# VHH binders against F-box protein At4g00755, part 28

Target 1, 377 residues: F-box protein At4g00755, of Arabidopsis thaliana (Mouse-ear cress) (q8lg03)
Amino acid sequence: MDFVNNLDTDTSLSILSCLDDPSDIVRASAVSRSWRQFVVKYSLSKNLCLKLFHQLSNVDHIIETSNDRNGESSEAGSSSLMDTRLLEKEHRAFALLARGCMSSPIESCIADAIRASSTDNYPVESILNTLEKRDRIGRTPSYWSSTGQHKTTVPESLLYKLIGDLCLITEVSIHPFQAYFQRGHPIYSSHYVRFRLGHEKDNSPHYNNSQDKKGEPGKSSIESNYVWTYTSQEFSMAQENRLQSFQLPEPVLCIGGYLLVEFLGRVQTQEMDGQYYICVSHVKVEGRSLAKSFRVENVDDNGKFGLKVLSYNDPKKMEEMDAEAGQDMDAEAGQSQLRNLEQLLNLLHRHPLDVVDYVWPDESDDEYAESEDEAEP
Key: E = the ipSAE of ESMFold2; O = the ipSAE of OpenDDE; V2 = 0.75 times the mean of E and O plus 0.25 times the DockQ between their complexes.

## First folded at step 14 (VHH)

Design W3 (from V2 with A33D E101W; framework vhh_7mjh_2; at its last fold request DockQ between E and O 0.38; V2 from the best seeds 0.00; counts 0 for: pae E 8.3 > 2, grease 25.7 > 24.2)
Fold by OpenDDE, fold request of step 19:
Structure W3 (fold): chain B 377 residues (1-377), chain A 119 residues (1-119)
Amino acid sequence: as target 1 above (377 residues)
Amino acid sequence: EVQLVESGGGLVQPGGSLRLSCAASGFTFSDYDMSWVRQAPGKGLEWIGTIRSSGDTNYNPSLKSLVTISRDNSKNTLYLQMNSLRAEDTATYYCARVEYWGRYYFDYWGQGTTVTVSS
């Protein structure tokens, strides 16, 4: 039923504004020319995206690559035509964003480990070890360790770069390290964990004048260079030697592609010094990446940014094309190999006499582990 | 075989001092950090302090003013001096070797020597 043509504008807006799935708005825009014109005219895709992801309110402008401009003849159309073109551009961009947020595969969203708030026995116990899924490589423990503290209240943090400037994060998983070689097998965990998502501060030379703000003595040097646009609740961490999954209350669109993991309340002391340490064997971040479709440009001091559309191709089709092209596997594989080499080197520095049976992660084995959990009747 | 043998325990009067020794054998003593720990009757283990292979010392903050840990590498011997003893210092005292396998931990312990602080 073509209610857009048969109902008043307000009623039609009310009906279409009840759509909570951005993909439904895109589908609605495909019903007819009149429906599309209505969806575009009233920016329904944008409005729903802004409702779902408040971080998108900081989108200042949309940037399209020149290749997608081939259809827009440079004719200086009337102001009304320019407005219509802008609305069409917005619709395309936000429709693509909506599609990406809903349909992009759920994947690991960590590209790199950037920095820890502290590290004991660097580089052997570095944050890089948290990229390894295993708590050990051969016989050698694999984990990050904080420095020791006398106070349990001193937090620690791990900073990660995400695989894209736009990532829809759904879950963070943490594996506290158990010292399996120590009597009693102590777990160097925290009581709580908290997550922050955000972007790097624009280090344009204009920010150098705030040198005089004596940074509050308690903000770790890591926090000073980033703007956190999301902060989760504190999650209780079990004192267990397992990967623990923390679901965010809702999917969070990270703009700028940084995640901070904060560890709150130290639990375990080291025997030889009586200080509290936090050790983590693995960190996983799951969500949907928009890295193939979007980039963030020119984040200003107010957090406003340009949203650059890289391609209007279906992210799934791009993944299929990249899988066919074999090219992206080499870059991720190359980075993974470099990380693995660094880890291996760190392990060899720790235990130069130990034979490290390093099993290279075979990308093929991750597919088989998901199939077993569905078979319980 | 790694062996740690504590000695010097006994009865001490309140306000007195203890001097304990730990004889180490079966390993290169000079290469290892060494610690003293104690266990009072019905209580858990309490760390007293550690001496690094470098000779640097770290003490339990609650005991720091009363405790001195030293080592003689030529004798493969660890020492604990503790002054101004109280009844609460009654415990079995152990020396332990510190090992590193990612984190630092005690891999070997002595049998302990008992110190009783009583009038």
Scores: ipSAE 0.795, ipTM 0.947, lowest interface PAE 0.5, mean pLDDT 85
Fold by ESMFold2, fold request of step 19:
Structure W3 (fold): chain B 377 residues (1-377), chain A 119 residues (1-119)
Amino acid sequence: as target 1 above (377 residues)
Amino acid sequence: EVQLVESGGGLVQPGGSLRLSCAASGFTFSDYDMSWVRQAPGKGLEWIGTIRSSGDTNYNPSLKSLVTISRDNSKNTLYLQMNSLRAEDTATYYCARVEYWGRYYFDYWGQGTTVTVSS
């Protein structure tokens, strides 16, 4: 039974709006064609994604790589058909995005090291060395070093490009460098580290003139050229020669593909000059990349962009989802689905105010995942 | 063998002056930058300053008005002149040879000479 058609719109929306987990929306959309259409009509996949990842509020259109054949249109129904096509396109894109955020493998997400706020002995001690997990190659040390400072409050930063325009970042790990060739084998970490995620500005540098007599090259370039849509808390760093992992409180969707690592509070002086340094042997970023499914296009000065869908992974998998809505189930699976619907209807009858607190039935996965390999030929 | 031997430490009254010496042997002294470092009782190492083979000096800014580093390459000797001494200048004073491997560090240290500033 398709009880969504039997309930008024406000009650159905109240029930379905209690779903906070992308998996539950996928399960609800798989119950019947009516449930899928309701999820599409009221943009429940898009709204859940926006609730989980506020950065998606800057998506202003969806671009698909395949053009559909023009369907028949009538003069009277053309606007209504176009609205339906828009909602279906949004549903496909945001459902895929939600699935990717839940199921893509965890991987290292750094593609390139862009620049540091300062670098001692450039290029030997540059940010590029932080991509190498070893603190030495043969007998040559491998690390980035800031320049020296007499004040402990001068920060440093490292800027990285991620492997794709959309990455769900979960954890950043930092390995401070221990100067094994110095007396006392000091460790040049910072008191705190902070992470920012964002995108490059779409600006046009005018005529490449250098007019700033007082500019700070690294700081001014970063401020003028990047927009940070997420800034983490300050994490305490230990003065220890190990990879230190900093799990973000919640996974963060990075749109535009840039990470800034900020080091706050200098700890260790170098014996030679009495100045404070920060040195890092490795930076690692873990998350789920959506680069195979999505691109970000046409970022404007307001941060609005187009979300281009490159692939729905498997057209057979998408067709199977649609076909499961229309296929007859075997008698055993049909009886289980009917019992789940009866249970929910009985709860609505006896406890109508308590329905909002119930979790949607989870049994639909058994009935939805029918094999492609039907009965033996 | 490389040896660095500090001398000239001892007891001095507040406001007094003291000159420390570091005799170097076992290497070509004129080719190396040299530094003075001190350690107050119960405290960490504090860099005082560095003198290059050329004679150019760089100092810890907090100590710059109180100290002067010099060298005599003909005697293979490094000097630290300290003026207007205070009780907080009580420390063991080390000379150290500068070496470069990716960045500067001290590869040889003296045994140190103790300076006590007390009335």
Scores: ipSAE 0.013, ipTM 0.330, lowest interface PAE 8.3, mean pLDDT 75
ESMFold2, look of step 14: ipSAE 0.005; ipTM 0.298
ESMFold2 (binder alone), look of step 14: mean pLDDT 88; pTM 0.889
OpenDDE, look of step 14: ipSAE 0.667; ipTM 0.890
ESMFold2, fold request of step 19: ipSAE 0.012, 0.011; ipTM 0.253, 0.514
ESMFold2 (binder alone), fold request of step 19: mean pLDDT 89, 90, 90; pTM 0.899, 0.902, 0.901
OpenDDE, fold request of step 19: ipSAE 0.761, 0.743; ipTM 0.934, 0.925

Design W4 (from V2 with R52Y S53D D56R; framework vhh_7mjh_2; at its last look DockQ between E and O 0.02; V2 from the best seeds 0.00; counts 0 for: pae E 7.7 > 2, placed apart)
Fold by OpenDDE, look of step 14:
Structure W4 (fold): chain B 377 residues (1-377), chain A 119 residues (1-119)
Amino acid sequence: as target 1 above (377 residues)
Amino acid sequence: EVQLVESGGGLVQPGGSLRLSCAASGFTFSDYAMSWVRQAPGKGLEWIGTIYDSGRTNYNPSLKSLVTISRDNSKNTLYLQMNSLRAEDTATYYCARVEYEGRYYFDYWGQGTTVTVSS
């Protein structure tokens, strides 16, 4: 029964507004032309997305790429036609967003390590090491280390860039580093960890990632350049040499693509100096990326932003196509190679190659004294 | 074989001074940073200070005014001068060699020398 045509508007709206799954709204829009028109007219996709992800309330406008503008001549249609086009655009964008949030594969969402609040021995103990899953590379330990502190209450933080401007984050995992080369094999964990998601401030000088790698500015500089739109609870971290997973209470839509990991309460002292350190071998972030479908543009001081639609293709199909195409191009191999080069450079800086001067043994010219055997006549 | 042998411990009165020595052998002493660590009865290890190969020193802030670490590379000997000793300074004092593998750590320890501060 087509209740949209047989019921009053308010009753129909009440019924359709009971749908809590974005996919159901999309399905409803596919039932009939009248149902689609109703879903579009009352912005049901948008309203449901806003209900699920309050961060989307800061969407100021939707931007479509020119390629998806098949032939709609910019004729200045009547105000009513403009309104209908806007509603259609909103429906398409929010329906795609809803689909992406529900159907995009769960993957690792870290694109890059940006900055640590402190680093003890840079670049050897850099935040870059946390991108490696292993706690050692060959014979060299691989971890980030904070500077030492006498007070346990001094926090540390690690800042990461996510793979997309829109990412639905579900879980963060942290591996505290165990110093296997120190007596007692101490684990330099924190008591607690907390997560923040957010975006860079527009007025923040684009940290050319290249220069700031040398001098990790203090925690205060990190907090000044970013707006945190989500802050998690404090999670207890075990003093154990394992990857520990922290599930967020609900999936969180990160807008702007930055994650801050905060370490609260130092646990372990180093014997040589009696100071407290935090050391981490690996950080993992899991969630759903919308990077193939959406970009965030012009985040203002109020957190309002433009939502740019890059493609209306099914994100899942795009990932399947990329997975099929990417069996050949290990794009992870290229970033891994660059990371490996940076790690190799860091390794080369760690080991002074004892240039064992291979003293090539001077080939002493053994002058074979040709004994002229005087052949007697 | 690397050996560290502490000496100079004993009974001292409150307010007294004591100089501990650590004789090093089995390695090039001048190339290594050396540290003093102590352990009071029923307490954990407490770092006292480190002297680097360069002769630079670093001290525990809580003990800095009371201790001086020095070295004589010609004698392969590390020293700890302690002044104004208190009952709370009663401990076994250890000499340790400092090594580096990504981070600094103590790779060799002496057997320790016991200092008792009592009236």
Scores: ipSAE 0.381, ipTM 0.774, lowest interface PAE 1.3, mean pLDDT 83
Fold by ESMFold2, look of step 14:
Structure W4 (fold): chain B 377 residues (1-377), chain A 119 residues (1-119)
Amino acid sequence: as target 1 above (377 residues)
Amino acid sequence: EVQLVESGGGLVQPGGSLRLSCAASGFTFSDYAMSWVRQAPGKGLEWIGTIYDSGRTNYNPSLKSLVTISRDNSKNTLYLQMNSLRAEDTATYYCARVEYEGRYYFDYWGQGTTVTVSS
């Protein structure tokens, strides 16, 4: 007895619409051919995924590789046959996405540290240090530092690339830095943190913004180059030397693979200049990566994209493909590297080469040009 | 007094490899982070990477796959290994000592060693 065939369509839809768990829809489609056909015909897998992750509304179409393409017909000249094949293709892709969101392992999802809104003493105190768990390596401290500010209301941000184009993010953890080498061992946290998830714009006017924004922190470059499809609530941070974990209210599907961490409200001054700083020793992001199963391909300037299915294999069996995650990251990594080089070049131009008696203690003109008061007495 | 002397530069063909050295004297080498920086003719300075006293390294992301920085504290020597060299890697290469007194800066530089990548 096939449950679907024994009830009218309205009653069947009512019963099946009570299945709000993606795994239940996948299981229902495996019960019989009639159940599978019903799930496909009414797009139940696709519609549930869209209900759970509104970011998927930007998916314009599904792209399959030739090795994994099934269900495409050489008879696709018929509009009715093409519609049926489209529904089957969508079902396969969204069913795979639902399985990945439930069964992929929880792992650390940061692939690379891209840029900070400001960096004191670049490159030594750069965002790259936040990938290290420890707050010191040997005798050298490991942390990112903002530039100093006299006002507590000036925010800071850290931008990261995730390990894949599709990651289901559950938790972000942040370790504020305690300056153990300064008197009083101050902790340079913030009052609040906020998280944004999103993607890079396809049509960034990279040359105009770079030339127009010289001498300013990279905040304007972040705003002009990224689209944030999710913004969290503000989470309270403690001024404590520990890894602080912030659970998102619901898991969030990040499409495009970028995370912005925003720090709001400065709390700690540095004794030597009286300015407020924010310093972070570690950032950790946990979630389920679908990088083995999917890639995002850009298709237009409105933010719509194609979802490419790389493999329909079970996500748990895809261990051997971890090395291929983030293939589109090479372009963004190259752009981030150029911006980092630009910052280093600016710093070095203000520190001229002199082979004799170059450094005067505490009274050197060796200031960071974009910092207000970072002079060492 | 504090002195940094680079060596190992010269002419190399495209695709080749080269190892630069920086001999340090006049200070306790093992106490300091050290950096490599280069300057192509007519261009500004480009940071290559920094090696900490612990041996940990941070690299310019654009060069990370092409370079390796190491140190031998028993010989007071800093090294830069470069692979797959291209004509655009032609530059004067400097080593620099990293110091911190309220902010990080390069307080001493070597004279530089010139690397020319040419067919």
Scores: ipSAE 0.014, ipTM 0.345, lowest interface PAE 7.7, mean pLDDT 75
ESMFold2 (binder alone), look of step 14: mean pLDDT 90; pTM 0.910

Design W5 (from V2 with S53D D56Y; framework vhh_7mjh_2; at its last look DockQ between E and O 0.02; V2 from the best seeds 0.00; counts 0 for: pae E 14.6 > 2, placed apart)
Fold by ESMFold2, look of step 14:
Structure W5 (fold): chain B 377 residues (1-377), chain A 119 residues (1-119)
Amino acid sequence: as target 1 above (377 residues)
Amino acid sequence: EVQLVESGGGLVQPGGSLRLSCAASGFTFSDYAMSWVRQAPGKGLEWIGTIRDSGYTNYNPSLKSLVTISRDNSKNTLYLQMNSLRAEDTATYYCARVEYEGRYYFDYWGQGTTVTVSS
């Protein structure tokens, strides 16, 4: 039924404003040209998105690729034509965004572990270990550790890059580390945990010099290089060796792709030095990524940004598409993987050939047949 | 006890795609990070990438755009998807289990599967 042709504008707006589900707006847009024109004219897709995610009020403009704009001239016409083209562009972008936020699969959203506010025995007990769910790999422990503190009030934080510039975050899970190798098997939890979501400030190579890294480098870099647009409540954390899940009261749209996990209130001292530590074996973040469809560009000092549409393909179908060379939807996620690779390569570089010899037994290996004096394995 | 068995190698034409599998047994697969490594004829070992249980994956930068590593913990299987294959991708491909002892290293390796890229 095309009810907008048979009803006055106020009645049609009242009916359509009752739609709470992005899928209903999409279906209404598909009913007829008249319905689509009405949805576009009154910005119903944009208004639904703003109702759901207030952070989208900071979208300054929509940027489309030439292929997705499909024959659209970049030259603006009259003011009336510019308004119409703006409304159509906004409709396309916000309708896609709404579909992505409701239809994209729930997945792990961490792309990279960036920095901790402090790290004991760096790099062995670094934040990178929190990406591993196990508290040990083979016989070796896997956890991040803060440095020790004599005061319980000194907080700690872990900084992560998400898989895209635009992620809808639903849940963060933290697994405190139990030091199974210490007497008493202490658990180095914190009293509270808090989450912040935000974006990186525009750092240039000229500003990223050694003076920016003075003081406590992790803590100073975090505050000076990031802007947090969402801060959660403080969640109570148990002194228990289990994955503890903290569901956000409502899903939160992260603009810019960074998560900070803050640990508040130290609980457990280490017997050897009497200092308080915080140790974490795993951090998991669940949500819906829109990285294949969108990018956030040009975040300014006021928090305004451009919303770049990379593709109007169905987000679920894009998740299933083959990844061919050169289809990188998130340059920041790619750079984060490169940083992690460099760290791993440095750690692995020492002994690849030694490992091959130890784990490659072969009774018919000609290299070992030359001596009868060697002990049998 | 630990076994890693690669499969899916063979002859492929330049520009083609290939998916390698590594079947793991004798250990709790989901407890370990896993890697792909290759060795071209007459060359040394080249690390391709490492995938952790969480799905977090580090790649050799020179290969990042050409490969995708994935795992299915329910099937105890590690995968390597390779696209746009070239003659220089001709190599024996190994899966390896990552271990940590103050540093990361590979404690168990498969026997390898050979990929040949030629017309």
Scores: ipSAE 0.000, ipTM 0.141, lowest interface PAE 14.6, mean pLDDT 74
Fold by OpenDDE, look of step 14:
Structure W5 (fold): chain B 377 residues (1-377), chain A 119 residues (1-119)
Amino acid sequence: as target 1 above (377 residues)
Amino acid sequence: EVQLVESGGGLVQPGGSLRLSCAASGFTFSDYAMSWVRQAPGKGLEWIGTIRDSGYTNYNPSLKSLVTISRDNSKNTLYLQMNSLRAEDTATYYCARVEYEGRYYFDYWGQGTTVTVSS
């Protein structure tokens, strides 16, 4: 029964507004032309997305790429036609967003390590090491280390860039480092960890990522350049040499693509100096990326932003196509190779190659004195 | 073989002073940083201070006013001067060699020398 055509508007709206799954709204819009028109007219996709992800309330406008503008001549149609076009655009964008949030594969969402609040021995103990799953590379330990502190209450933080401007984050995993080369094999964990998601401030000088890697400015500089739109609860971290997973209470839509990991309460002292350190071998972030479908543009001081639609293709199909195409190009291999090069460079800076001058033994020219045996006549 | 042998421990009265020595052998003493660590009865290890190969010293802030670490490379000997000793300074005192593998750590320890501060 087509209740949209047989019921009054308010009753129909009440019924359709009871749908809590964005996919159901999309399905409803596919039932009939009248249902689609109703879904579009009353912005049901947008309203449901806003209900699920309050961060989307800061969407100021939607931007479509020119390629998806098939032939709609910018004729200045009547105000009513403009309104209908806007509603259609909103429906398309929010329906795609809803689909992406529900159907995009769960993957690792870290693109890069940006900054640590402190580093003890840079670059050897850099935040870059946390991108490696292993706690050692060959014979060399691989971890980030904070500077030492006498007070346990001094926090540390690690800042990461996510793979997309829009990412639905579900879980963060942290591996505290165990110093297997120190007596007692101490684990330099924290008591608690907390997560923040957010975006860079527009007025923040684009830290050319290249130069700022050398001088990790203190925690205060990190907090000044970013706006945190989500802050998690404090999670208890075990003093154990394992990857520990922290599930967020609900999936969180990160707008702007930055994650801050905060370490609260130092646990372990180093014997040599009696100071407390935090050391981490690996950080993992899991969620759903919308990077193929959306970009965030012009985040203002109020947190309002433009939502740019890059493509209306099914994100899942795009990933399946990329997975089929990417069986050949390990793009992970290229980033892994660059990371490996940076790690190799860091390793090369750690070991002065004792150029064992292989003193090639001078081949002493053993002058075989040919004893001219004078054959007597 | 690397050996560290502490000496100079004993009974001392409150307010007294004591100088501990650590004789090092089996390695180039001058190339290594050295540390003093103590352990009071029923307590954990407490770092006292470190002296680098350069002679630069770093101390536990809680003990800095009471202790002085020095070295004589010609004698392969590390020293700990302690002044104004208190009952709470009763501990076994250890000499340790500092090594580096990603982070600094103690790779060799002495057997320790016991200091008892009592009236």
Scores: ipSAE 0.389, ipTM 0.774, lowest interface PAE 1.2, mean pLDDT 83
ESMFold2 (binder alone), look of step 14: mean pLDDT 90; pTM 0.902

